# VH-VL binders against q8k2p6, part 10

Target 1, 141 residues: q8k2p6
Amino acid sequence: KYTSVCVGREEDIRKSERMTAVVHDREVVIFYHKGEYHAMDIRCYHSGGPLHLGEIEDFNGQSCIVCPWHKYKITLATGEGLYQSINPKDPSAKPKWCSKGVKQRIHTVKVDNGNIYVTLSKEPFKCDSDYYATGEFKVIQ

## First folded at step 3 (VH-VL; framework fv_bebtelovimab)

Design S04
Fold by ESMFold2-Fast, scan of step 3:
Order: structure tokens, then sequence, then C-alpha cells
Structure S04 (fold): chain C 141 residues (1-141), chain A 124 residues (1-124), chain B 109 residues (1-109)
């Protein structure tokens, strides 16, 4: 349904390893990490923190963007929120990594002739990050 | 405050090499995300982009003029130099240097501050 | 020839609104959201008025607004003032190049 939008040149994005763009009135961030491009809503699903200012770190083998506001961890590939669970009945057990499911809307990135194209995703039908994706929460003006 | 100023010869003969210098203040080309470009405008005509150099010495050139252009920088002197070979009367124009931010996290494709321009006349 | 097409001239009276069009192709205006507008008074350097289709630099009056539909970008100036009289140039990123319109002379009658 959404048409793809060219957001820049591959050679330019690689210099900064991330960029921000407005695609069909939706603010997105595109990350270039470990040879792959990942696009998602720019505002964190938890409280609207600016993901383009976050740090990328690996947790349990998955590369994540860490929201600078409350340190929520979001997988680059799938938009899943990761957290550590603690078993209060066994204080000697180490915390384990768990997923809250897909919370951050990710978008499709395609490279064609050195141009980076973003196509907005309509799936899942409702995603927690949608609340911060339009209107009064816009950060790019 | 960002300022730029172009300098170089105002009269050049056909077939010679034109060398123009941009001297700037208010920013450094050692700062990540910063670039300086060159543009020109023949009398009464449209603007034309010529070349761009970034803080990391990455150089970009207009495809139609690439074989004639060399851009370089001297970060310690706050200068960017453009050389254009084999000049012709059609190269008569006001030449501008301009500041460009890469933006770090924001890819940009516009020039936000411009020098006053220097008119270069190519005539025998 | 200029890569982007603009009308050679437009005119308006003080207080009115005018719009300047800038038409390109799917390889520049239609392919990217990287359209800029520059104002140039006689004998002076260009001044950035609009970037990335509709954004204003700090210090630029909100009387200036930009938009884009398909391969055509537009600059609208509302509440025309005498000092708006100038040449206006559109520009677009075009992959490996930066392309410009031929310029539009705005006359404030």
Amino acid sequence: as target 1 above (141 residues)
Amino acid sequence: QITLKESGPTLVKPTQTLTLTCTFSGFSLSTSGVGVGWLRQPPGKALEWLALIYWDDDKRYSPSLKSRLTISKDTSKNQVVLKMTNIDPVDTATYYCAHKTFGGLIVSYYFDYWGQGTLVTVSS
Amino acid sequence: QSALTQPASVSGSPGQSITISCTGTSSDVGGYNYVSWYQQHPGKAPKLMIFEVSNRPSGISNRFSGSKSGNTASLTISGLQAEDEADYYCSSYAGSDYVFGGGTKLTVL
C-alpha cells in the first residue's frame, strides 16, 4: 500500500551509520549495523525517547538500540523489546533475557543502485510505538 | 557566526587553470559532519554545483565537470581550494563557497551559509 | 539548460500570496525529499530559505513555506513585502549531483 521513498545514498548513510527521515509523514530512523540496514519508528515505544540518539549494544546475541531515556532495549532486526527476568524464589539464579514481543514498528529497507529506500510497514496492525509516531510528538521539523 | 570568503584571480585566459581559495571562520573542517562546497553562477543564469569536501577528506564532484576539478582542504588554515583546468569563456561566473553540515545522524543535501562570491571572467 | 523548471517571473502586490513552482523528474524532486529554496537579492549571495521540502532555517519568516506533490515542489510566500523582491532558486539532490532551477524573478508591485 505504501510506496517506497528514497531517503538518501548508501555511501552517505555509511559515514554516520544512522540517519533520520520523514517518510509519508512518519518519522523514522535508519541504522546501518554489521553490514545491514534497519529502519524503525524514531520514538521509543515506552515513553517516546529519541532512538536516533541511543547506543547500539548486543544483548543475548541480538543487536539492539538502547533508548537513552529509560534504557529500554529494542532489537534492530525485529523491533522486539528485550528485558531481563529475575526469579525471586531463587536468588542464586542468574537473570535471563526475555522478549515482550514486537513493540517498535520496523520498516522495510531496500538498496537499489546505491539509493536507500524505506517502505512503511502496516504490520503488526497496532504497534506500541505508533502512539509516538505522528502529530504532537514530531522531533524533525 | 559562520562566514566564508572566496579569493583568487578575477581575470583568466582560456586553457589556463583557475585556482580559487575559500577562507572561513566560525567552524572547523576537523569537526565531524562538516563540509564545504563550491558552486558557480554565470551572469544571469542558474546556480551550478561544482564540488564538495567533507571533514574526513571525502570528495564529491559534479559528474559533468569531474575530469576538470580538484578540491582540497587545509584544515589548519581554515581553507578549501578548488582547481579547474582548461578554462573556457563559458566558465565566466561568480564562484561561491558554501558551508554544509552532514548532520552526523541526519544526512543533509543543502548549503546553509554562503560566501559573498567572486566574479571570474575568462577572456583572451 | 536548467535541470529543474521554474517560471521566469511571478508578481504580486503587498499583502498578497504568491507561489513559485519547481518541476523536475523522479530522479530528483520526485525521488527524494531533499528540495531546497534559495533567495538572492541583486549583487548578493544566495540565502537558504527552505530545506528538505518544507523546513525553515532559524531566522526565516513563517511567511515562507514549502511543499511538494509528485515531481513538483512549490514555494509559497504569504503577506508579500517589498523586501521579498528577489530571484528564487529551487534545488534538489539528484543522487550523485545537486541540480538547480533556472530561477524565478519575484516582483512586488
Scores: ipSAE 0.058, ipTM 0.680, lowest interface PAE 6.1, mean pLDDT 87

Design S05
Fold by ESMFold2-Fast, scan of step 3:
Structure S05 (fold): chain C 141 residues (1-141), chain A 124 residues (1-124), chain B 109 residues (1-109)
Amino acid sequence: as target 1 above (141 residues)
Amino acid sequence: QITLKESGPTLVKPTQTLTLTCTFSGFSLSTSGVGVGWLRQPPGKALEWLALIYWDDDKRYSPSLKSRLTISKDTSKNQVVLKMTNIDPVDTATYYCAHKTFGGIIVSYYFDYWGQGTLVTVSS
Amino acid sequence: QSALTQPASVSGSPGQSITISCTGTSSDVGGYNYVSWYQQHPGKAPKLMIFEVSNRPSGISNRFSGSKSGNTASLTISGLQAEDEADYYCSSYAGSDYVFGGGTKLTVL
């Protein structure tokens, strides 16, 4: 378990509805969307695209960050990769939304006395976004 | 090229209100992501942060001085004004205004460009 | 008293390296990665040398470097030059405040 790190004030992050931070040498993005805070690794699990520069859009009732590089959809709440698939029982049906499982590591956000705290998550033990989370792929100096 | 300059009285009597003006160029407080702060330094002592104002008119104050401070901006004149009430000899200091970038998605907590400072002496 | 603890003075000879420490608490230096260092020559405004623990603004020599371990941040100046002689102040974001160290006078012998 990592210790929590204060990344800023609630009144500051709400102005931009997102922020980037370095937490225990890991680069994260924190989103404020629909009254909730979500933190995740800053680089997309697919090819390391900068999620902090992406757009937030709803897909199949779930709010997602859309990676600006290849338009991969990542749920804000769970870090799941969403995609559309064709129903093999009815190929003429509209493609449906499916989940690839948790691909983007999300982190815990807690608000206390107007301060925003991020605690890095060790669950799941291995996550696809881990490859891009430190070292050579850093976007924050 | 960002520049800031402080102006105001150099001598103030105890109990009066000190009014300082910061005039700047190279950026606008109508641009999202920018702010201007006020700091001071008593002779031979540490720096102390006083107040901050952002492009959206959001204001932040030092907790210990908040009851005495008012910060405001005039975006059309490129000016930020600080008022400090009930001035006391311990308020003698060089007062600085400084630029801060909020940065949109990048929240910064440092001051990157500073004015030259204006010495304010509080005495009878 | 200043919120962050720095040594009152440090000294070194030209060409040598020195390190200035800045110790706070878990509510400032230890709780955030928002430590800055400012250089101040007599009669001049502070100049930003380091921000966010270890980053240099454009135009600042790579002889200046920053680091942090727990509640203590450090500024290291390598290859000391006469013009480095100045007061150095550390600063940290502290939630509702910006706090500063008492300053360290660097003398280049």
Scores: ipSAE 0.103, ipTM 0.711, lowest interface PAE 6.0, mean pLDDT 88

Design S06
Fold by ESMFold2-Fast, scan of step 3:
Structure S06 (fold): chain C 141 residues (1-141), chain A 124 residues (1-124), chain B 109 residues (1-109)
Amino acid sequence: as target 1 above (141 residues)
Amino acid sequence: QITLKESGPTLVKPTQTLTLTCTFSGFSLSTSGVGVGWLRQPPGKALEWLALIYWDDDKRYSPSLKSRLTISKDTSKNQVVLKMTNIDPVDTATYYCAHKTFGGYTVSYYFDYWGQGTLVTVSS
Amino acid sequence: QSALTQPASVSGSPGQSITISCTGTSSDVGGYNYVSWYQQHPGKAPKLMIFEVSNRPSGISNRFSGSKSGNTASLTISGLQAEDEADYYCSSYAGSDYVFGGGTKLTVL
C-alpha cells in the first residue's frame, strides 16, 4: 500500500472544484463534485486526454468526467467507461447505457483538518489508464 | 488590458507599519476566480510571496510572515492594501502586486500580470 | 537561501539552445504540476513566460519551453536571441505557500 500524500487545502479545491497533483511520481486529478471527492489518473485511458479540463455530466444516474479529446465518459466513483450501445438489428430503438468495465484508475481521497490526502490504489492490478500514467506511452513500439 | 500599480512610502523607519496600495484596471475583484497578490524582492535576491486576496474576500498569507501581514480590498475603488507591521532593515525590497486568476473549475497558482514595483527602503 | 535551487548563471550564443534547471522537493516541484517561470530584465517587473510546467501565455514565443522530471523543472530557450538576456526565476506552489528559485542570469554572448 502506498502512503498517503497531502495534495492541498480543502478550501482551495472547493473554490475551483478540481486540482491536480503528483503523488509518488503519478499525475492525478482530484474532483470535488456533489459534496464528494474523487481522484483518478489525470490522462484519459483512451488516448491520454487531459481529464482535468473535461466537463462533468450525469449519464444513466452516474456522474462522469467527459474527456475533452474524444468525449469518452468515465464515472467519477468507479472509473468505468460508459457508452451507449445501439442494436444493429433495430437502429431506431433507443440507445442503451453500457459499461466497458473499470478503465480509469481511481485513487482514495481523505480529508483531515482541512488537508486533502490522496492514497494511490493498486486495484485493479492492471488498468488501461496505466499506459498514460507511465513514461512508456511516450515511446510506442 | 490588465494593469496594476503599487504606491506607498519609499522610506520607512524600523518598528513602524508599512502600508502599500495596489491600484488596478482592466479587471474587477468581484469576478469569480480572480485574486491579487503581493510579492517582494530584496535587491539582488529572490522573489518572495507575501499575501493573496480572492474575489470572495478569502485571504492567504506566507506562513513565515503571517503574524505581520494584513491584506484587504476595496472592490469599488479597484484597490488592494497590504500592511506589514514591525518593519526591519531586512524588509528593504521592491514590492509588487500581481494579478491571479483561474477560470472555471481548474486550480492554478501563478501570477500573470505584475505592477512595476515600488522600492521600500527601511533605515533609521 | 531560496527554497528552489537554480544555477546562478548560464550563457549561450545567438541561435543556440540553453536549459535552466530548478530543483525542489516532493512538497513543491515534485508534488504538483504548478511550476511557473518568470523573465526579468534589469529594473523591470517579472514577466510570466511559462505556467503549469509547460504552458505558454499568449504572446510568448514557442522558443521558450518547460518540462519537469521528478523534483526538477527545466526551462529551455531555443534559437537564443540578444533580447533573451535577463534573469529567470522558477516558482512552485507548495501547499499553502509559493516558493521561488534564487534566479539564473542568462548572458547572450
Scores: ipSAE 0.285, ipTM 0.769, lowest interface PAE 4.0, mean pLDDT 89

Design S07
Fold by ESMFold2-Fast, scan of step 3:
Structure S07 (fold): chain C 141 residues (1-141), chain A 124 residues (1-124), chain B 109 residues (1-109)
Amino acid sequence: as target 1 above (141 residues)
Amino acid sequence: QITLKESGPTLVKPTQTLTLTCTFSGFSLSTSGVGVGWLRQPPGKALEWLALIYWDDDKRYSPSLKSRLTISKDTSKNQVVLKMTNIDPVDTATYYCAHKTFGGFTVSYYFDYWGQGTLVTVSS
Amino acid sequence: QSALTQPASVSGSPGQSITISCTGTSSDVGGYNYVSWYQQHPGKAPKLMIFEVSNRPSGISNRFSGSKSGNTASLTISGLQAEDEADYYCSSYAGSDYVFGGGTKLTVL
């Protein structure tokens, strides 16, 4: 049901390499990183931290936005929460990077004739970031 | 307080080049996110956007008028200049300069503060 | 000949509500959430009343509200007051351009 919404011109977002927008009453952040656009819910799935104010860093070969509140790491491409864990079946093993699965709802970004379009994703049907995406947690209108 | 004021000739002849200057205060065109645009309004008609210049010297022009327009800035003088070549009677209008800014990380496409306007009549 | 279509005039009485429509295409009003509304009193410069469809600048009365459905944006003025009498222009970003409506004269009877 979600139609694509134009959020701006490519040459304008590239001046800041990120932008915030309201798409179908949902607040999103769009990142431009390493030649690609990534859109996701603006508030972190953990406790609603403002992802548009975070830093982009690579972990386990994946570019992530790091929430400024509690440093939770979210992949730009898939919305997965990354963390380091110790394998309880092998405590002598070094900590390894693991995924909590998709926790942050990502949205589709398409560039068409110099315009940036965001299409809200319905999948997964429920996502942890949904709690912070509506109602009293809104920051941008 | 943000203020802008247009200046230039009030009467020009067909085929001449029109030069208009916007002098502003309350902001700097060296500030990231800031831009100044030019718009016009013929008597009794709709507004028409002409050109825009950003703090980083990025210039945008109305597609229909681009070949006739040049926009430039002098940041040290707080001025933006618009030149329109090959003036015609249909260019008779009140010309406005206006301020715009990106709000943090939000891309914006509106003009929030306007000059008083200067009427330019093109007549022989 | 304006890119966006507005009614030439609307009228209302003090205390009533009035709505002004602004119809464009999928390349402007329908394609972007960058619709603005400007108020213009005779002999004065335009004043920004609404930006990005429904946002109000600081100092603008909450009697002014904006909305959009498809290719049509609307400005609603509630609790009409005499000072609201003015021309109202809609505007939309259109990719490489900024387009405007022909203007609507609001008369407060």
Scores: ipSAE 0.401, ipTM 0.795, lowest interface PAE 2.6, mean pLDDT 89

Design S08
Fold by ESMFold2-Fast, scan of step 3:
Structure S08 (fold): chain C 141 residues (1-141), chain A 124 residues (1-124), chain B 109 residues (1-109)
Amino acid sequence: as target 1 above (141 residues)
Amino acid sequence: QITLKESGPTLVKPTQTLTLTCTFSGFSLSTSGVGVGWLRQPPGKALEWLALIYWDDDKRYSPSLKSRLTISKDTSKNQVVLKMTNIDPVDTATYYCAHKTFGGWTVSYYFDYWGQGTLVTVSS
Amino acid sequence: QSALTQPASVSGSPGQSITISCTGTSSDVGGYNYVSWYQQHPGKAPKLMIFEVSNRPSGISNRFSGSKSGNTASLTISGLQAEDEADYYCSSYAGSDYVFGGGTKLTVL
């Protein structure tokens, strides 16, 4: 149960369609896409790439942020890692879209009186993006 | 190349309205993501943001000065105008206009090109 | 007073590294990754040196670097040169405002 933190103005993010913020010492990115707000850890679960610099593209009917470092695809709504399944026994077969499950921690976004509020999510208990996150839930090695 | 230049009176009397004009080249205020702001710097003191106008005519003002400030643009003339009412000796400062833009899909909150500044002295 | 706290002065010799701090609150420096640094020579307009904590505009030497920890941002200048002598101002987005530090005078001895 984290408190919500005001991270900026709706009128600003709607101009650029994304914003970065620090919430309880944790770095997050907020995307405005197709009329909806999505917040997640700023560093990609794969190798810590900067998701706020990535492109948003649709894959298998789902809007994803594509990490600029290694092109990993992360759903905006659920934080799932999407990939294409390659069959080594039939390399000419059309690739199939699959999910690795939730890999990128998403956070709750609420808009009130033109202010954007982010509440950090504790679910799932452990998430791959935690390894690269700062502050809350950071994995120390 | 982006250039901006401030113009207006160099000496203003208390209680008057100060009008400053920023004339620019190398960009257009019809371009999405572009804005022009006004800032000031009293002699020997810190910079202070005053106002900002975006390409879509969205206007932002310093909370402490909002009641005294009006910003407007003439996109066809490449000009942005700032008006400050009820001028006071404390308003003596070098006034700057500056360019800002969203360089990508991320919001940005910095000024990348600045005019030379114009010193406005409020006599008392 | 200015919203962000900077030391009034800092000095170094050619070839050294110096760091200038900029301390705010969780509503500006600590709450956003929108810290910028401006260099100002006497009688001149400010020049953008760093934006969004650690990014350099095209044409700015890699001797200039920025970082942030908690409520404090830092500008580091390595390989100090005579032309670096100037006033340096930090700035941060603050929700409905842009706030600035009081400025730091860098003297190259």
Scores: ipSAE 0.161, ipTM 0.714, lowest interface PAE 4.4, mean pLDDT 88

Design S09
Fold by ESMFold2-Fast, scan of step 3:
Structure S09 (fold): chain C 141 residues (1-141), chain A 124 residues (1-124), chain B 109 residues (1-109)
Amino acid sequence: as target 1 above (141 residues)
Amino acid sequence: QITLKESGPTLVKPTQTLTLTCTFSGFSLSTSGVGVGWLRQPPGKALEWLALIYWDDDKRYSPSLKSRLTISKDTSKNQVVLKMTNIDPVDTATYYCAHKTFGGYKVSYYFDYWGQGTLVTVSS
Amino acid sequence: QSALTQPASVSGSPGQSITISCTATSSDVGGYNYVSWYQQHPGKAPKLMIFEVSNRPSGISNRFSGSKSGNTASLTISGLQAEDEADYYCSSYAGSDYVFGGGTKLTVL
């Protein structure tokens, strides 16, 4: 269990709508979107793209951060990779939205007396984004 | 180049209101992420933060001095004004205005460019 | 007394390295990664030397470096030069306030 780390004031983070932080030597991005805070590993699970530079867009009713490198879609709330499924056995069928499961590690955000705290998550035990979260892949210096 | 300069009275009597003006160049307070703060330093003592105003007119004040302070801006004149009421001899200090900006996607808590400072002496 | 504690003075000879400590008197202040360092020559305004613990502004010599361990931040100056003689102030964010250390006078012998 990680201890929580204060990353800034609520009103200050709201001005930027997103921010980056280093929490226990792990680089994270915090998004403020539709009245809620979401934190996740800063580098995309696919190829380490910088998620803090991505666009937030809604897909199939879910708010996602879109990686600027290869446009992979990651849900803000759960860290799931979303994609459109095209049935190769029936190309006339309409594509549908599917999830690859939790690919991007999300972290807990708590608001206390106007301060924003991030607590790193150990769940799931292994997550695809972990590969890019430490060492030579660090974005923030 | 970013420059700031403080102006105002150099001598003020106790109980009066002190008004200081910061005039700046090289940036605009209409630019997103930009702010201007006021700090002071009594002779031979540490720096103390007083107030901060952001481009969007958001105002922040030192908790211990909030009831005495008013910060405002005139974006068209490139000026930020600080008013301090009920001045006291302990308010004798060099007063500085300083620039700050959000570091891209990071909230910043530092001041990168400072004015030269103006000494304000409070005595009867 | 300030929320951040610095030694009143430190000294070194040209070419040596010195370190100035800055210790939070409250765990809340020490919990923030928002430590900055300012250099002030007599009669001059403060100059930003280090921000966010270890980052240098453009134009600041790499002889100046910052670090943090627990509730103590440190400014290290390597290869001391006569022009480094100045007062050094640490600063941090503490809730709704910007707090400053009492300052350390560096003397280059």
Scores: ipSAE 0.210, ipTM 0.733, lowest interface PAE 4.0, mean pLDDT 87

Design S10
Fold by ESMFold2-Fast, scan of step 3:
Structure S10 (fold): chain C 141 residues (1-141), chain A 124 residues (1-124), chain B 109 residues (1-109)
Amino acid sequence: as target 1 above (141 residues)
Amino acid sequence: QITLKESGPTLVKPTQTLTLTCTFSGFSLSTSGVGVGWLRQPPGKALEWLALIYWDDDKRYSPSLKSRLTISKDTSKNQVVLKMTNIDPVDTATYYCAHKTFGGTYVSYYFDYWGQGTLVTVSS
Amino acid sequence: QSALTQPASVSGSPGQSITISCTATSSDVGGYNYVSWYQQHPGKAPKLMIFEVSNRPSGISNRFSGSKSGNTASLTISGLQAEDEADYYCSSYAGSDYVFGGGTKLTVL
């Protein structure tokens, strides 16, 4: 079990609306969006793109971080990869928003007395973003 | 490229107000993420942070000295000014101004470029 | 009261490695990963050597490295050289305050 790590003051992250941190040797990004904090592995599950440099946009009613490398869309709340499916037998049909499931590991953010704490999540047991989470793929260096 | 230089009196008397000016070049205090701080070091002792001003005029002060400190900026002159009231012999120190920016983390808590320092002696 | 404790002095010979510790007296200070190290030669301004525990600014030799375990941060200098002789200060962010260690005098024998 991972212990919580204090990563900064709420007043500071609200000013920047995002920050990066190293928590138990794991690089994470914390987003402040619409009054809520969201933490996830810093590198996109697809090809390791730097999510902290991405833009936040809403898709299918869900706020997502958009990877700057290949524009993959990841929900802030659940770490799900969102995409549009097209019926090749009916090209005139409207695309449908679908989820690839949880692809990006998210972590718990807790605010206590103006301090922001991140606790690393061990669930799910395996997550696609784990491949890029440490070592040679470090972004913050 | 980034340079800072402190200026002010070298000798002050107890109870007076100390005014120090930091003049800098190589950056603008209108640039998002940039700040300038003041620190001091009594002879032979540790560094102590005093105050910080950001590009958006947000001001931060050491909790123990906040009631005595005022920091301000003149962006057009590339200057940051620190005033410390009710000076005392224990305030004898070399005073430094220093640059900081958010950098790649979007939040930073370190000073990357420092001025040469100016020694201020407080004596009756 | 120093929130960060450093040894007063450390010494080594050219070519050796030395380590300087910096221990936070509470989790309010030691819980943050915002540890910086500054080098100061006599009569000179401090120079940033390490930030955020282990990162080096451009132009700083890779002989200088930083690490942290629990509430103790460490600065390691490998391949010790005469010009490394200086005072070294650790610093950490503690909520709304910047705290500094008492400093360590490195002597190169």
Scores: ipSAE 0.012, ipTM 0.644, lowest interface PAE 8.1, mean pLDDT 86

Design S11
Fold by ESMFold2-Fast, scan of step 3:
Structure S11 (fold): chain C 141 residues (1-141), chain A 124 residues (1-124), chain B 109 residues (1-109)
Amino acid sequence: as target 1 above (141 residues)
Amino acid sequence: QITLKESGPTLVKPTQTLTLTCTFSGFSLSTSGVGVGWLRQPPGKALEWLALIYWDDDKRYSPSLKSRLTISKDTSKNQVVLKMTNIDPVDTATYYCAHKTFGGVTVSYYFDYWGQGTLVTVSS
Amino acid sequence: QSALTQPASVSGSPGQSITISCTATSSDVGGYNYVSWYQQHPGKAPKLMIFEVSNRPSGISNRFSGSKSGNTASLTISGLQAEDEADYYCSSYAGSDYVFGGGTKLTVL
């Protein structure tokens, strides 16, 4: 269990709509989007791309951060990797959106007295983004 | 290059209102993430933050001085103005304006470029 | 007392290393992730030397480094030079306020 860390003021992050922080030696990005806060590991699960530099776009009704390196789509709310698939039994069918499951570790964000707190999540026990989460993969300038 | 310069009266009488202007170049206060703050330093004393204004006209003030301070901007003139009411001899200080940015994507809590400062003496 | 406490003075000889401490007397300093350091020569404006504890702005010598341990942030200057003689101020963001230490006068003997 990790203790919560104050990473900034609500009025400041709402203005920038994103921020990066180091929480217990782990680099995270916090997004403010559609009135809600979302925190996740800063480096994309696919190849460690810098998610804080990505674009937020909606896919299949879900707000996602799009990794700038290889355009992988990660849901803000759950850390799921989204992709389009086609039916191998009918290749003329319209592609549909699918989930690879949780690939990007998300963290808990709480607002208290105007301060934003991040608590690191240990769930799931193993997550693909963990490989890029510390050490030599630091992306913060 | 980012530059800032303070201007205003160098001698002010107690109870008057002090008005200081910061004129800048090399950036625009219409750019997202940009802000300009005011700080002061009494002779031989520590730095003290006074106020900050962001590109979206959001204003922040030192809690201890908030009732006396008004910060405003004129984006078309590249100017930020600070007004301090009911001036007192203890307000004698060098006043600085300074630039800040969020570093593109992150919130920053430091000032990266400073004006030269203007000494304001409060005396009768 | 300020929220950030610095020694009034520190001294060293050319070529030595010195360290200036900055200790929070308040727990609401946000873990010191917002600690910055400014250098001020007499009659001049402050100059940003370190931000966010240990980051160095472009153009600042790597002789200047920042760190923290517990409630104390530190500025270390290695290979002391005469031009390093100045006042040094630490700063942090404490929610609704930008707080500054009292300043440390560095004398290069």
Scores: ipSAE 0.049, ipTM 0.676, lowest interface PAE 6.7, mean pLDDT 86

Design S12
Fold by ESMFold2-Fast, scan of step 3:
Structure S12 (fold): chain C 141 residues (1-141), chain A 124 residues (1-124), chain B 109 residues (1-109)
Amino acid sequence: as target 1 above (141 residues)
Amino acid sequence: QITLKESGPTLVKPTQTLTLTCTFSGFSLSTSGVGVGWLRQPPGKALEWLALIYWDDDKRYSPSLKSRLTISKDTSKNQVVLKMTNIDPVDTATYYCAHKTFGGVYVSYYFDYWGQGTLVTVSS
Amino acid sequence: QSALTQPASVSGSPGQSITISCTATSSDVGGYNYVSWYQQHPGKAPKLMIFEVSNRPSGISNRFSGSKSGNTASLTISGLQAEDEADYYCSSYAGSDYVFGGGTKLTVL
C-alpha cells in the first residue's frame, strides 16, 4: 500500500477544476467534476495522449474524460474505456454503448481539512495505462 | 515587462500597525490565474511567506501569522496592500511583493517576478 | 527549525559542477512535489531559477538543473562561474504554507 501524498489545496483545484501532480514518481491528473474528485494516470491508455488537456463529456450517463489525441472516452469514476459497438450482421440497428473494461488506472482521492491527498492504486495488478506511466513518457518532469 | 515595487514606512515603532503597498505594472490582477504575494527576510535569515491574494479576491495567509495579517487589492490602481498588526522588533526585515500565475491545468506554487524589497526597521 | 534542510555552505572552483541538496525533514508538511529554487545576490531580491523540480524559466542558463529523488531535491550548477556566487534557497508548497529552506551560501573559489 502506498502512502497518501498531499498534492494541493481544495480551493486551488476548484478554480481550475483539474490539476496535475507527481505522486511516488507517477504522473497523475486530478479532476474536480460535479462535486467529486477523480484521479487517474495522466497518459491515455490508447497512445499516451495527455488526458489533463482533454474535455469532460457525458456518454451513456457516465462522465468521461475525452483524450484529445484520438477521442477515446474514459469514465472518471472507474477508468473504463467506452465505445459504440455496431452489429455487423444487422447494420441498420442502432449503435450500443459498450465498455472495454478498466483500461485507465484510477487512484484514490481524499480531502482532509481542505487538503487533497492522492493514494496510488495497485489494483488491478495490470492496467493498460501502466505502459505510459513510466520513464520516457513523463509529461511533468 | 512585469515589475513590482514596495512602498511604506522604513521605521515603525513597536505595537503599531505596519502598512505596505505593492504597486505593479505589466499585468492585471483581474486576469484569471494571477496572484500577488508578500514575503519577508530578516537580516541574515531565510525567506518567509506572509500572504497571497488572487485575481478573484481569494486570500491566503501564513498559518503562524494569520491573526496579524490582512491582504487586500485595488485592481484599478494596480496595487496590493498588506497590513500587519502589533509590530515587534523581530518583524524587522526586508519585505517583498511578488507575482505568481495560477495556470489552470497546472496549479503553480512559485513566485516568478519579485519587487526590489523595502527594509522595515522596528525600533523605539 | 526548517521543514526543508539545506547545507549552510558549498564551494567550488570555476568550471566545476556543484550540487545543493534540499531535504524534507518532516512528513507532516504533506510532501514536496512542487519544488522551486531561488538565487539571491547580496542586497538583491530573489530570482527564480527552477520551478516544479526541474523546469527553467525563460532566460535561465541550462547550466542550472534540478532533480528530485525521494525526499531530497537537488540543484546542480555546471560550469561554475564567478557570477554564480550567491545564496540559494529551495522552496516547496506544504498544503497551507509556502516553506523555504535555510539557504546555502555558494562560494566560487
Scores: ipSAE 0.015, ipTM 0.648, lowest interface PAE 8.1, mean pLDDT 86

